# Designs tried in a protein design chat: VH-VL binders against q2ft37. Part 13

Target 1, 241 residues: q2ft37
Amino acid sequence: MGHHLKRVVSPKSWGIPRKTDKFVTKTSPGPHNKNALPIVVWARDQMGIVRNMKEAKHVLREREIIVNGRPVRHPDMGIGIFDIVSIPKSGKHYRILRDKKGRHVTIPIDEDAASSRLVKITNKTIVKGGRIQLNLRDGSNVLTDKQYKSGDSIVLSLKEGQKNEIIDHFPFQPGNMAMIIGGKHSGVVGRIIEHIPVPGSLPNRVILKDESSGESFETIDEYVVMVGRESPAIDRWGIEE
Key: E = the ipSAE of ESMFold2; O = the ipSAE of OpenDDE; V2 = 0.75 times the mean of E and O plus 0.25 times the DockQ between their complexes.

## First folded at step 3 (VH-VL; framework fv_fezakinumab)

Design b4 (at its last look DockQ between E and O 0.86; V2 from the best seeds 0.82)
Fold by OpenDDE, look of step 5:
Structure b4 (fold): chain C 241 residues (1-241), chain A 121 residues (1-121), chain B 111 residues (1-111)
Amino acid sequence: as target 1 above (241 residues)
Amino acid sequence: QVQLVQSGAEVKKPGASVKVSCKASGYTFTDYYMHWVRQAPGQGLEWVGWINPKSGGTFYAQKFRGRVTMTRDTSISTAYMELSRLRSDDTAVYYCAREGEDFWSGYSDYWGRGTLVTVSS
Amino acid sequence: QAVLTQPPSVSGAPGQRVTISCTGSSSNIGAGYDVHWYQQLPGTAPKLLIYGNSNRPSGVPDRFSGSKSGTSASLAITGLQAEDEADYYCQSYDSSLSGYVFGGGTQLTVL
């Protein structure tokens, strides 16, 4: 497996210029997989906080960049939607989102907002001992004794001493607020109006309504992430562009 | 050499808006965050917020959220700070200040000369 | 008023050593955030004097030094000169305010 990718074939989601260099860093297998943005690309090409790979490696060795409460060690580590990126020494915190074009966007957030992250539950596994392992959209997992459903969102603490504790929960159900994170309606935040199960291998359908515009949007389960209940956790989560 | 040239003094009425500009030269504009700091007459320094000129991302002090808007024009290496709903206590010299080369420490190494904004009836 | 507390004024004779304190809390200096110092001559913009607790930018004499301990920082000026008469501000980040903060400033008078 190569460490580089031809820049011209880099994912559109990275939102980087493609004609600047021949190659770009390839994301290592890990969090978010194909939906991941390498941290060096984020830092260099999107944020401009490092100038080159050498500098990137230096700051990573110095543990200057924290992702989801853990220091980044490798420049090819992938970040993705709802990840929290922190530069603790300067008090800068960011949440990664997607814009309407499906591109990674970086939203500055408060210290308090940076103390937790949102993540979707993709499925559950019963592990030895009868505990429930929640498999999360970013590829990580957490153990819990509580019952949650696939499609729900959980809020994980990033605070020291409370890392990965579930501190909140947003059920996937009509009436709750969700964000579309894929497809042509990416970035839309709305209230779930209807969940339409589809028999077979086809994805289930979800209808959301943007309450500000009154417009309805149809998408699939895979692209829906719960972001609140009666109201979106915008103040807390910074779900905004 | 690094230079930050700010727009001239402004006199505004309460309730009005003011937009101060800061033209950067002597370095790559998009490689450094730009901070805004104000100083009321005879008072200390107060941080307003920062902008990432590359991404356009902004972060404001809680006190100014909802009233301040920071923007930039990369084509002319210029940062802007707009403050709306002005009141008398907004009277101050407003400084643009480049974040230091050590991005990880959170200091400002070069400052504009400041722009006096006077809010009076 | 200021999150970081500085003495309003300090004074010294030429050649003397003076210190300016900057007292913070567990949410800023005590949280491990770096302290920076600025010098502001009368009628001028602030100038970076010390960054990262103790580093001097190019052009700043070595008679200026910074230190940090616990929840406080200090600026020391040795061999005080007439041109040192200015206002001095410490600056850091405060997690409780989610923002950068300055001290109230210290007016240094050279007698």
Scores: ipSAE 0.900, ipTM 0.951, lowest interface PAE 0.5, mean pLDDT 94
Fold by ESMFold2-Fast, scan of step 6:
Structure b4 (fold): chain C 241 residues (1-241), chain A 121 residues (1-121), chain B 111 residues (1-111)
Amino acid sequence: as target 1 above (241 residues)
Amino acid sequence: QVQLVQSGAEVKKPGASVKVSCKASGYTFTDYYMHWVRQAPGQGLEWVGWINPKSGGTFYAQKFRGRVTMTRDTSISTAYMELSRLRSDDTAVYYCAREGEDFWSGYSDYWGRGTLVTVSS
Amino acid sequence: QAVLTQPPSVSGAPGQRVTISCTGSSSNIGAGYDVHWYQQLPGTAPKLLIYGNSNRPSGVPDRFSGSKSGTSASLAITGLQAEDEADYYCQSYDSSLSGYVFGGGTQLTVL
């Protein structure tokens, strides 16, 4: 149970608490498949930028909400960690992150930050023609002629005419910065100290140092997403306001 | 009727901080972004930033990043703007303003009367 | 300095037409962002006059109209009245600054 998607409603009543609201919209298959938040739930319940499903469908028809450089067409489209959500007409842009409690948080960002997205490589396959298909953590894919390793993060351009061009790369290796996206240390940004391969079926271990506290901790490969080299690429990350 | 009622005028020394309040009524506070705009004496309007009262998310003009903090209290429908490390050129009337019904365009439909902040030695 | 350029003053006689320009660049009006107009009477807060280039809020007379073309916008006031004497500001969004921007303001004098 990484994060709770339920909202508790406690309206004034004559003695009996009302039930928690249930999600009306389910996430469709696609990027962030299992842990994704439907765009209409984000827009209505977290952001308050639409009042109901009818209004949400109207703004989607007008192509006013853009996710990772593509207009959202269905209210059940999933969004998740590191996705870029833009409302270009009003000059508003957001990056989806995760806090120390494992909850999705929406961080307002500027135009430059909204022009690219960060994503972790989970696997790779060779396709006909000798090109490499990178399978990304959010379930999407990108083709490249260059060699990348599973566990690395890449930065993809969202600019028109350059969509899905790889513009930066953060290798999974000691010395580089990572965000933890699961387990006890979810939301922590730390520097990788050591990667420890574990024989057999147990997950490989990663030791990181939390630069804000100076404390070291251990996690598993699956929970590590690279966010920078010597410094994190995302400026509001792991720093208390 | 929509009303935005701001706190009274303040006089501060350079280096101090000021916190201006804006109490909203006549609409659902969490349904509209709130902007802050300032106007120095005899000068034009300058945008400071916005807050989403529902999420608490904020975005500030580059000039004010590191010095301004916007917050809100949904239980009393009040938005706040705190400006720190005040300079004499921060002397201005500070307005809160509600973003309009079709806030995709970013205009402000209702404005508070303004709070004069004077920074002097 | 203001990001959007307005003439500092404009004047006209009662019943006449005046036009107030708002000149931007490729990062704001020229990029397609909407232009909004505010009226500020002496000693008062700004009041929304035109939004989304040409729309009027309830209570704004139809003698006020807005238009946008290329990198510029204009506010037209027909049938000038004494109560129109005020400062007028245009506003848009600027993608290079990642923020909302205002014109320097135009003082309208009704002669």
Scores: ipSAE 0.776, ipTM 0.920, lowest interface PAE 1.1, mean pLDDT 85
Fold by ESMFold2, look of step 3:
Parts: C-alpha cells; sequence; structure tokens
Structure b4 (fold): chain C 241 residues (1-241), chain A 121 residues (1-121), chain B 111 residues (1-111)
C-alpha cells in the first residue's frame, strides 16, 4: 500500500484514459528502409505493450527494448524481417517475419533462437589490411577471413562476448531454400532452381519452386533471402501464417 | 473490478483432449498477456505458457510443446487452453492468470479460481 | 526438485518475524531476473504478494517485504497473524528453460 499520490497513477488510472487513435510514425533512417515497421507501432499497435507515445518514449529511454543486441532509444526506429526484438527484464524474445500476404508478424521465440540472427549479404568491400567486410541487408557489416558471396545469408551470434561471429552460412545456389521478401511472391518459401544473370542494370532473375504447392515461379535476386541449405529450414527461418 | 471466470471441472480419459476457458472482465482484455499455470493435487505451481491476446502470439513451457494450444477470442474477451493426449499425471487445477501492469517484470496480478481437470481410466 | 528451492515449511508465533528463502542459480535469479511472491490460502487461487523483488501491490499489508541478493531471494513477514497461514511461492524466469519457474512452495504455520 502506497501513498495517496501513488493511487492516482494506479493501474486502473492508466488503463482508462488510453488513446484510441492510431498515429502514423514516419520511419527514421536506419537498418531498414521503406518497409520497416517503427518500433512504437510494433509496441503500441501490434503488441499492445505500451499504451501511447509518451509511455513508448519512457520505455525506450530506459533501454527496455533490445533489437539485434542493441537498445532502441527512438520510437520511430524501424524494425524489419528477421530482426530479433528482446525484452530482457521479463525474458520475452521475438523474431519479426512476414506472412503470406507480406504483412509483418511477430513470432515469440526461446532464448536459443534469440541468440542469433539471419541476415543477407548485399555486397562486400576490401578494407585496410586486405580484410573482407561483408555489407548486410540491414545496413550493418561484419569482417571475415572466409569467402562468402553476395546473395548468401549468414547467421550472426548475438551472445555477449561473441557478437557478430558468423556461426552458420546459407549459400545462394540452386537446391537451397530461400524466402521471398518482396514483390508478388512475398512470404513464399521456395527452392532455388536457377539464377539467371541479366546484363546491364536490370535485376538478375531467379527461378524457384514453391515447396508448399510444387509450382515454379520467377522473381528478382533482390527479393531472395536464403533461409537454409538443401535441408528444409521451415522450423527455424520459415514462413509464418 | 478485474475478474477471470473459468469453465467448470472436466473428467477425461487418457488420450483425450480438454479445452479450458477463461473469460476476462473489468479491464481491456487485449492490453495484458494471459498465463496458464497448473497445480497437481498436493503439488506446487507449474507454468504452462502465455498468450498475448492482442497479437495472438503464444509461448509454451518446453514440457507442454506439441500437446498444448492456447487461443483467444477477443470479441468475447476469452482465453482458451487446450491440452491433448492427456495422461493421468495431467490431473491438476488449471489456472489462468493475467500478467500485471508492469509488463516488464513478468508477474501475474489476477488469477482465475481454477478448473479441475481429472484424467482417469 | 524445483528449479527454485524453498524450505518445505516454516513456522512462527503470532507477532514474530519469519523469513522464507528462494534459492536459484546463475540461469535465473543469479542472471538478474526479478523474483515475485504469491500467497495461496487453502482451497483458493494464488494471490500476488510481491513483484519486481520488493514491490508490494495495493492491498497487501506492509508486514510483507521482499529482497533479492546474488542467486537468492527472501520474503519476510513481520508481526505474524493467524491469517498469514498459507503456502508461499516464489517465481522467476529461467534462461536455460526459456520459461517462468516457481519455487516448490513453503507451508507457513502460525503457532
Amino acid sequence: as target 1 above (241 residues)
Amino acid sequence: QVQLVQSGAEVKKPGASVKVSCKASGYTFTDYYMHWVRQAPGQGLEWVGWINPKSGGTFYAQKFRGRVTMTRDTSISTAYMELSRLRSDDTAVYYCAREGEDFWSGYSDYWGRGTLVTVSS
Amino acid sequence: QAVLTQPPSVSGAPGQRVTISCTGSSSNIGAGYDVHWYQQLPGTAPKLLIYGNSNRPSGVPDRFSGSKSGTSASLAITGLQAEDEADYYCQSYDSSLSGYVFGGGTQLTVL
């Protein structure tokens, strides 16, 4: 039992005057572009774990929400597909995926699944000393001594003391499993049949077989994210309905 | 006045399934996670899992994965827990419990009265 | 054997102080996760007593207090009264199990 002032701010008081309106928060520049979901929209509108912008700002200022191993401080910071969102104080962890209609969905995951993240290599750069910098789809980068190719996916550790260590690799090649993250086939998981390089500035084409329907389809390489090798990856990196 | 009203006692045979309901009132159902916790006769409390009624997302204790399904119907403010392939050691009182206002701490502030599920041959 | 260890029983005379321990490990309390306490009167559902290690919800007498240190937590009850006779459970999160865990429970008897 607390003081009279504590009663005024009791859970009953906070539960009643909640805003009913949705306000569009413009996504700030960050790890994801145009299709990123602002963290405040996720927390307030999708998850219901904050009630309004004022509460969201307070929670973020207190570093209560961790995205890909880093605290998020600003409510318009964007999150996107394959991001790991953690609430360390209560041990809750989530992965952001897409459903078959291309909408962001949030999947609760355990500690082991939250200890790593999947990310696509967009290109690579040789840096000082001849080391290889892998530039990743989310705008981050990692140094490596091993050979990886643009279009591959890597799995990065989020564990303390091992952050950004590459712990798995899914090559972009025929026979391996991929998920489509844009265009008509967004959310589809398929096996690569063929990669068709296209001369000039036009996007390269990729032919895949949809594992659920058995039907083949075509997309561009920018929309393809490797989620496994020849073995199915559905249990870990697959589609959410 | 927060209330969690659970469905009545159930008697089941081994191998059957049971679905327990928990109807919430006195607060905004989608604003709070709902936990399920069971207590076997003469034993302590055992966490089964939680559901976020807003998103429908669920997370289950490892022991129950593959046998438990938690759902909700937001139009009637009701959470459900279904346990399949019942065994006699699933005999217990099953509680629903609301996660508290301080979501960041992971505690349960209001509990239903419990639903006794008896599994006997 | 519960993940969080509590004494099976404790007792005290009216007016006395008792303490109920909750001993965890490096994967739960020792990792910094909060500890919560519940009272369960005979034949009833559990009721929240302490959350976030030491916070007392409205309506809980100030005779109940909680603390946490290292891998253990403690519930203290002062000025024991007959109505305090109940089972008491601690709760935390365990990272190795990826889940919420309860102690085995402590039966408090008021002599």
Scores: ipSAE 0.717, ipTM 0.888, lowest interface PAE 1.5, mean pLDDT 86
ESMFold2 (binder alone), look of step 3: mean pLDDT 94; pTM 0.956
OpenDDE, look of step 3: ipSAE 0.890; ipTM 0.949
ESMFold2, look of step 5: ipSAE 0.711; ipTM 0.889
ESMFold2 (binder alone), look of step 5: mean pLDDT 94; pTM 0.956

Design b5 (at its last look DockQ between E and O 0.02; V2 from the best seeds 0.00; counts 0 for: pae O 14.4 > 2, placed apart)
Fold by ESMFold2, look of step 3:
Structure b5 (fold): chain C 241 residues (1-241), chain A 121 residues (1-121), chain B 111 residues (1-111)
Amino acid sequence: as target 1 above (241 residues)
Amino acid sequence: QVQLVQSGAEVKKPGASVKVSCKASGYTFTDYYMHWVRQAPGQGLEWVGWINPKSGGTFYAQKFRGRVTMTRDTSISTAYMELSRLRSDDTAVYYCAREGYDFWSGYSDYWGRGTLVTVSS
Amino acid sequence: QAVLTQPPSVSGAPGQRVTISCTGSSSNIGAGYDVHWYQQLPGTAPKLLIYGNSNRPSGVPDRFSGSKSGTSASLAITGLQAEDEADYYCQSYDSSLSGWVFGGGTQLTVL
């Protein structure tokens, strides 16, 4: 059905081996559709690197803009929080974050920071062949033999030959660092104090300590993205404490 | 005619700060990244960093992070570079350099005349 | 040390050909990044001479040419003239430094 993910061969242009057991990545227009920023709006209106749609289409046809390791094909392709946007020919790289009003902000990053991306695990599914598929917040997925849980974050490599390899893991648990991506506390970095499961249709609650003010606050689990363990992974994502 | 007009020479003591300006004319200021490059007396060129005047975003060479701040005022088409905690080895001519609008090739098509910053007691 | 290596000086007589090399590494020219060249006359700012490895901007004489191969690039000047006496810098992007990198410069003397 529409949610059943068949095994997908990674694009040859990304330079990863075509193996039967390699990680599988699905293009991620889905989770950004509602709140996504079209790449042309970003490039023309926010960054000023193209002047109009004609230039934007030319740039995209030349595959000069790479999002999360994949060339952007369409000017309406959406980008969202934690996406990596690269212009490799000029060596400019960016991470997309959000401010407290839910607006996209763009953080220039170096080559090392642009070589991996942070993603939240939404759930997991057993797929054809009995393999475990992690379904990620950005609409992509990855196969794994390791134990990960919903709400955790993983770090995926974007390097040639290592694309979509899991290179780090931030469990959703008390003591670990999170960034809030929605609601009243959007943009706040906090340490998990307590996860309060709520039966029924109401969202689960999470209590955090704001690292900058030291004050506690509450939000819902869908707004929580793990960005590190106790310390010090925070600088890795260009977020403020 | 594209022109980049820089502020005049500065003499500073160690530990002070300096702010160099670069006024652009003859083009749309916010369409082009601006770089800063310095040249110590008798030496070669050293990249300091860039600013996107449209967004205000900046990126600095590792050597200068924590000491340099690049800003701009789009209403007067002017870029600024401020270097703090000056040392004698910061003595150099500081150039602003416009990045060409061919964003798939990172080069400078126009340079300011340079601002000599001398750091001495 | 400059990230891109250039000979510190070259010389030639009027009318002759000179070349200036620019040697990089796998993190810059060897990674496929373009090489650009600047001319700096005494007491002046650098001026763009060659961009995108081999492209000549308007107003630059056709006796200046550039090329790139492997981890190196070269600037050629034919029909050498007295006015060509200047310093020449190559520039590229370096992925390990995440920024612009320049050669150490080459002083051209016209004999």
Scores: ipSAE 0.643, ipTM 0.858, lowest interface PAE 1.9, mean pLDDT 85
Fold by OpenDDE, look of step 3:
Structure b5 (fold): chain C 241 residues (1-241), chain A 121 residues (1-121), chain B 111 residues (1-111)
Amino acid sequence: as target 1 above (241 residues)
Amino acid sequence: QVQLVQSGAEVKKPGASVKVSCKASGYTFTDYYMHWVRQAPGQGLEWVGWINPKSGGTFYAQKFRGRVTMTRDTSISTAYMELSRLRSDDTAVYYCAREGYDFWSGYSDYWGRGTLVTVSS
Amino acid sequence: QAVLTQPPSVSGAPGQRVTISCTGSSSNIGAGYDVHWYQQLPGTAPKLLIYGNSNRPSGVPDRFSGSKSGTSASLAITGLQAEDEADYYCQSYDSSLSGWVFGGGTQLTVL
């Protein structure tokens, strides 16, 4: 398969101009879903830290871009919501979020905030030895001896020597803060008011309330990521429409 | 033709409240977010907040939280902005502005003519 | 005080080209949010001049153009005319504020 797609058909979530170059880099299979933003697109088109693919490749070869504590090696590596992107050379760190239109947004964060990342637990697998493998929304997994539930969020450390250690946990339950990461209400942060199980193969419903506006939103389990308990655990969120 | 007709000028005393109306016509009122923007005399534009006419949901700039209330009456396609505990620095022309559709970020494609709110003792 | 920074004033003679800059940050323009421009004639409400960085609404002459790069945007006016004398505001969205942000406005004087 080709490594490029027509720019005009690039996902809207990328938040890049479509009427410029004919082609744009396609994300390689990997972290996140089909709408993951290629790192080169992020660097070039969103951040403007590189001018072209050649320069991007050079920057990547020099390990100047770190994603979730790992140097990015390939320009087509996808980044997505809650990823931590760091540029050591500049001392700058960023968290990737989504706005209400589902577009990737890059939020500057400090070094402390950049020392961990949030990720949703999709499901669990019991592995040999009785340990639990948590399969995460971004396609990664971690092993743990602790009990967590699908739908919960965990905070993973990105600190050197403590990489991928679970340092916090946000249960999926009413009363806790969550972010909607899909559908028409993408980017909304609110408190879970109600979880409504739906019989059959249909997705369960989740009602969230934006406490700032008082507005309630309905979404499905798949689109809900816990972002805190009584209060949000991250300092910045997606944008309002 | 899209039109936003705002209520007339208001003169209020400090501590009072003012409610400005904005009647929309020429389009489906509930299909577009309505924003409020104010402009103090001789100053720039300041975003106050938005309301979703369909749901009634609102979001206010931090500066105005606790003092501003945006509402709407869909039956008459009218948006309202109420500002309470008025201060002299609230003196401004208040505009309602419809948010147009955009691929990147919201913009206002139509503006009311503005409502002057004067706060003076 | 304004989140987006504009020069307070610019001037030009009729027929000339003038540019108005709008400087943002990583939380707004630099985050990829589009920049829009409004023209405000004296004593009137703002009017949409440019949306989506470079698009002109119907009725806006092609001598008005917008561009965006990095954390900044620019409004260019070619063939400056007397009727262009107005205040110009850039507007975007700021993720940290979760709301619209405006530039401080630029007063354009036609000499």
Scores: ipSAE 0.000, ipTM 0.509, lowest interface PAE 14.4, mean pLDDT 89
ESMFold2 (binder alone), look of step 3: mean pLDDT 94; pTM 0.956

Design b6 (at its last look DockQ between E and O 0.02; V2 from the best seeds 0.00; counts 0 for: pae O 12.2 > 2, placed apart)
Fold by OpenDDE, look of step 3:
Structure b6 (fold): chain C 241 residues (1-241), chain A 121 residues (1-121), chain B 111 residues (1-111)
Amino acid sequence: as target 1 above (241 residues)
Amino acid sequence: QVQLVQSGAEVKKPGASVKVSCKASGYTFDDYYMHWVRQAPGQGLEWVGWINPRSGGTFYAQKFRGRVTMTRDTSISTAYMELSRLRSDDTAVYYCAREGYDFWSGYSDYWGRGTLVTVSS
Amino acid sequence: QAVLTQPPSVSGAPGQRVTISCTGSSSNIGAGYDVHWYQQLPGTAPKLLIYGNSNRPSGVPDRFSGSKSGTSASLAITGLQAEDEADYYCQSYDRSLSGYVFGGGTQLTVL
């Protein structure tokens, strides 16, 4: 299987020029799947911290790029929304988000904000011993003894010694703050005002109100990520534009 | 590069209507909400409402509901604010202002120079 | 009358540090809505000074800084200059009023 993708067919979400090099790095199967941005594309084309693949490989070998508390090993590793990317040598930390056009956006954050990450629970599985495995949107999973629901968001610690511990929880329910991460309303942050179950195999509907503007938006469960309760938690994560 | 050019000063009598225009340039008109803010002489800023140029959707401050109508003409990247049943206390400089991108609350990153509307008998 | 409360006036000498407070409530600043600041020079339209609590747009000197805590926000101006003489407004959103809200404005005088 090839490791390259024709640049012209690269996802629009990558936000990279398409009429330059013929090929671009293809993401390896893993976290975020089709919504993943290869780390080399991030580093080279978005951040400009490396000039080419050779340099990227060197940087990665030196463990200079950390994603969600782990050194990146391969240039085709995918990153996606809410991932935390750190460059220890520079002391810089970043959160990956999406803008209103659905493009990957890199947001500088402080060290404290970089000590945790947000992730949506896709589903849960009961494992041996009665423990619950939470399957997360990014493809990872965590074990817990607590009860959570699909659609909820959890905050995982990235701190040394307590990695992947659940340190906070945002229930998927009306009244709580959420972000839309897909569809035409990607990037919108608002309060859930209504959840409308739909019979059958169709996705449930969610109505959010952007309280910054007063406008209401309709989306589906799949595109909703809880980002807080009464107050948006992200606001406390030191986002710097 | 971004410019918001507003129509000229207006003098109206009580009970009349006024329509102020705001022509945008230097950016994609449909991609940004347009706000209207007014300022009475010697007073502070007061938000009137916003319009979504793409959809035409509007949201008005409670105070102005029923009297204000915001519209737009996308073909000429122009927003309009019409205020009816004018009163003397509607005398103010009216600003159009583009909303900048923000996750939690809107802000106005570019402002027109304002349009003075004077309501006097 | 303004939902956000600002001191009517502040003053400082050139080179000094001045602070303008913006006090809100649980329905606006305390609800998590960002605070933005505008500078209005005499006879001109407001200009964005700070957005998202603490971010400076291009062209705004680093002498200007914003912060938010609890139900209040603050604009700090260091190295005060004569050109800083203006009115300053904080702005946020109030969920109870369903609208954007401004402070009453603060007139900054450079002595």
Scores: ipSAE 0.005, ipTM 0.522, lowest interface PAE 12.2, mean pLDDT 89
Fold by ESMFold2, look of step 3:
Structure b6 (fold): chain C 241 residues (1-241), chain A 121 residues (1-121), chain B 111 residues (1-111)
Amino acid sequence: as target 1 above (241 residues)
Amino acid sequence: QVQLVQSGAEVKKPGASVKVSCKASGYTFDDYYMHWVRQAPGQGLEWVGWINPRSGGTFYAQKFRGRVTMTRDTSISTAYMELSRLRSDDTAVYYCAREGYDFWSGYSDYWGRGTLVTVSS
Amino acid sequence: QAVLTQPPSVSGAPGQRVTISCTGSSSNIGAGYDVHWYQQLPGTAPKLLIYGNSNRPSGVPDRFSGSKSGTSASLAITGLQAEDEADYYCQSYDRSLSGYVFGGGTQLTVL
C-alpha cells in the first residue's frame, strides 16, 4: 500500500468508520505488528482529542503524548494492546485493550495504574556478562537475574527512577488467567486448562476455559497473554468482564 | 453559540438516585470532554468526573467511584450524570462544564446553569 | 485541608489592585500543572477567567491577569470595579489524587 492505507481496507481492530474518508495513516514499523493503531488514528478518530493531522503533529512535536513512558514524536507510531498512553499536561491516562468484539478500546486509568505496564515475554537471550535479556512482545527488552520463561507475562514499572523494574509476574501455566489477543477468540479472558507442545514448525496449542460462559476453546500460544495467577487479577488491567 | 442546557431541579429522599442531563448545542459534541462539578449550598466547587463523548470513556473522582455513572447519547448531544445511594450531604448544584480545546488541558470554558439536587426526608 | 489554599476573602476600593493567591504543593502546581481561574457571581454558574496560568479568553478584560511560580499561582485584578464583587476559584490537577482540584474560593468585596 502506498504512504497511506485506504479507510476501506483498514483493520477492524482500529474501530474507525471504514466508509467515511478515502485514506487513513498506515503504521510505521514499531513494537507491535501491523494491527497496531497509529497514534494519530487513536488521537483524532477514536478519542477526538485532536481535529486533524496538523494538530496531531503539533501535539507530538511538543511531546504531549507519552506511550509506555516515552514521548511519541511521529504520527505513524503504532500503539497496541496493554500500552499505557498518557497526556501528562491534563492528567489523563489510558490503557489500550480489546473488547469482546476484538476492537481496540481505550480504558481511562488513574495515576497509580498508569505507573506500570503488562507485557508478554517472547524469548530470552544471554547477553554479554552472562545476564539474561528478556525479549518482550512489544519489541522492548529488559535485563534480569530472575527465572522467567517465554510465554509468561511480567509487569514493568514506569515510575521515575524505577523504569523497567519487574514488579509482578504471571506464569504461563494451567490454572492461571489469560487474555486472547488474536484469532477467533480475540478479546476472551479464560483460564489455562492445558498447554500442548507441538513438535516441529506448527504452533503450540493452548486449551482454555472461558470463565464467563463456561465453554472451553482452543487457540495457539502466540495469542495467549497471561493477565493473572490462579486468582483473577483482571481489574488491575481494565479488562471488561 | 455554545450552550449547555441542564435538566430541572430535583428533590430526592436518602437512598434514591438522580439522573441529571446536559444538552449541548453550538459545537461538535463528540470533540470535547464533559466535566461534572458540584457545589453544596454556600460551599466551593468540587470536581465529580469527566466523560469523553467520542469514546464513552469516563473517569471519576475517588469520592464518587461506585456511586456515580456518567453516560451520553451522541445522537442528541446530551451528557448524563447519575448519582445513586443519595445522602443529605449530596445536596448541591450539579454543573456540566465543557473542557476547553487547548489540547485538553483540563480547564472548563463553558458551563451549564446547574441543576439543584436536594436530598431530604 | 484543601489541596489548593486560597484566602477566604479579600477586599479593595474601586480603582485599586487586588491579588488572590492559590497555594498548592509538589503534587499539583509544583509538578508543573496549569492553574485556571473562575469567577462566580452570586446565583450564577462559574465563568472561565484565566486558563493555562495566564491566558485570557475572549471577552475577559485585560485588567485580569494570572501568573504562576513554584507551587503557587496568583490572580491580579487592576482597576477594581463594583461588578468584580464575586467568588474566585483556582483549579489545577493533582497527581496524588488523580483528579482535578479547586481552591476553597476567595470572596472578593469591593468597598
Scores: ipSAE 0.787, ipTM 0.914, lowest interface PAE 1.0, mean pLDDT 87
ESMFold2 (binder alone), look of step 3: mean pLDDT 93; pTM 0.954

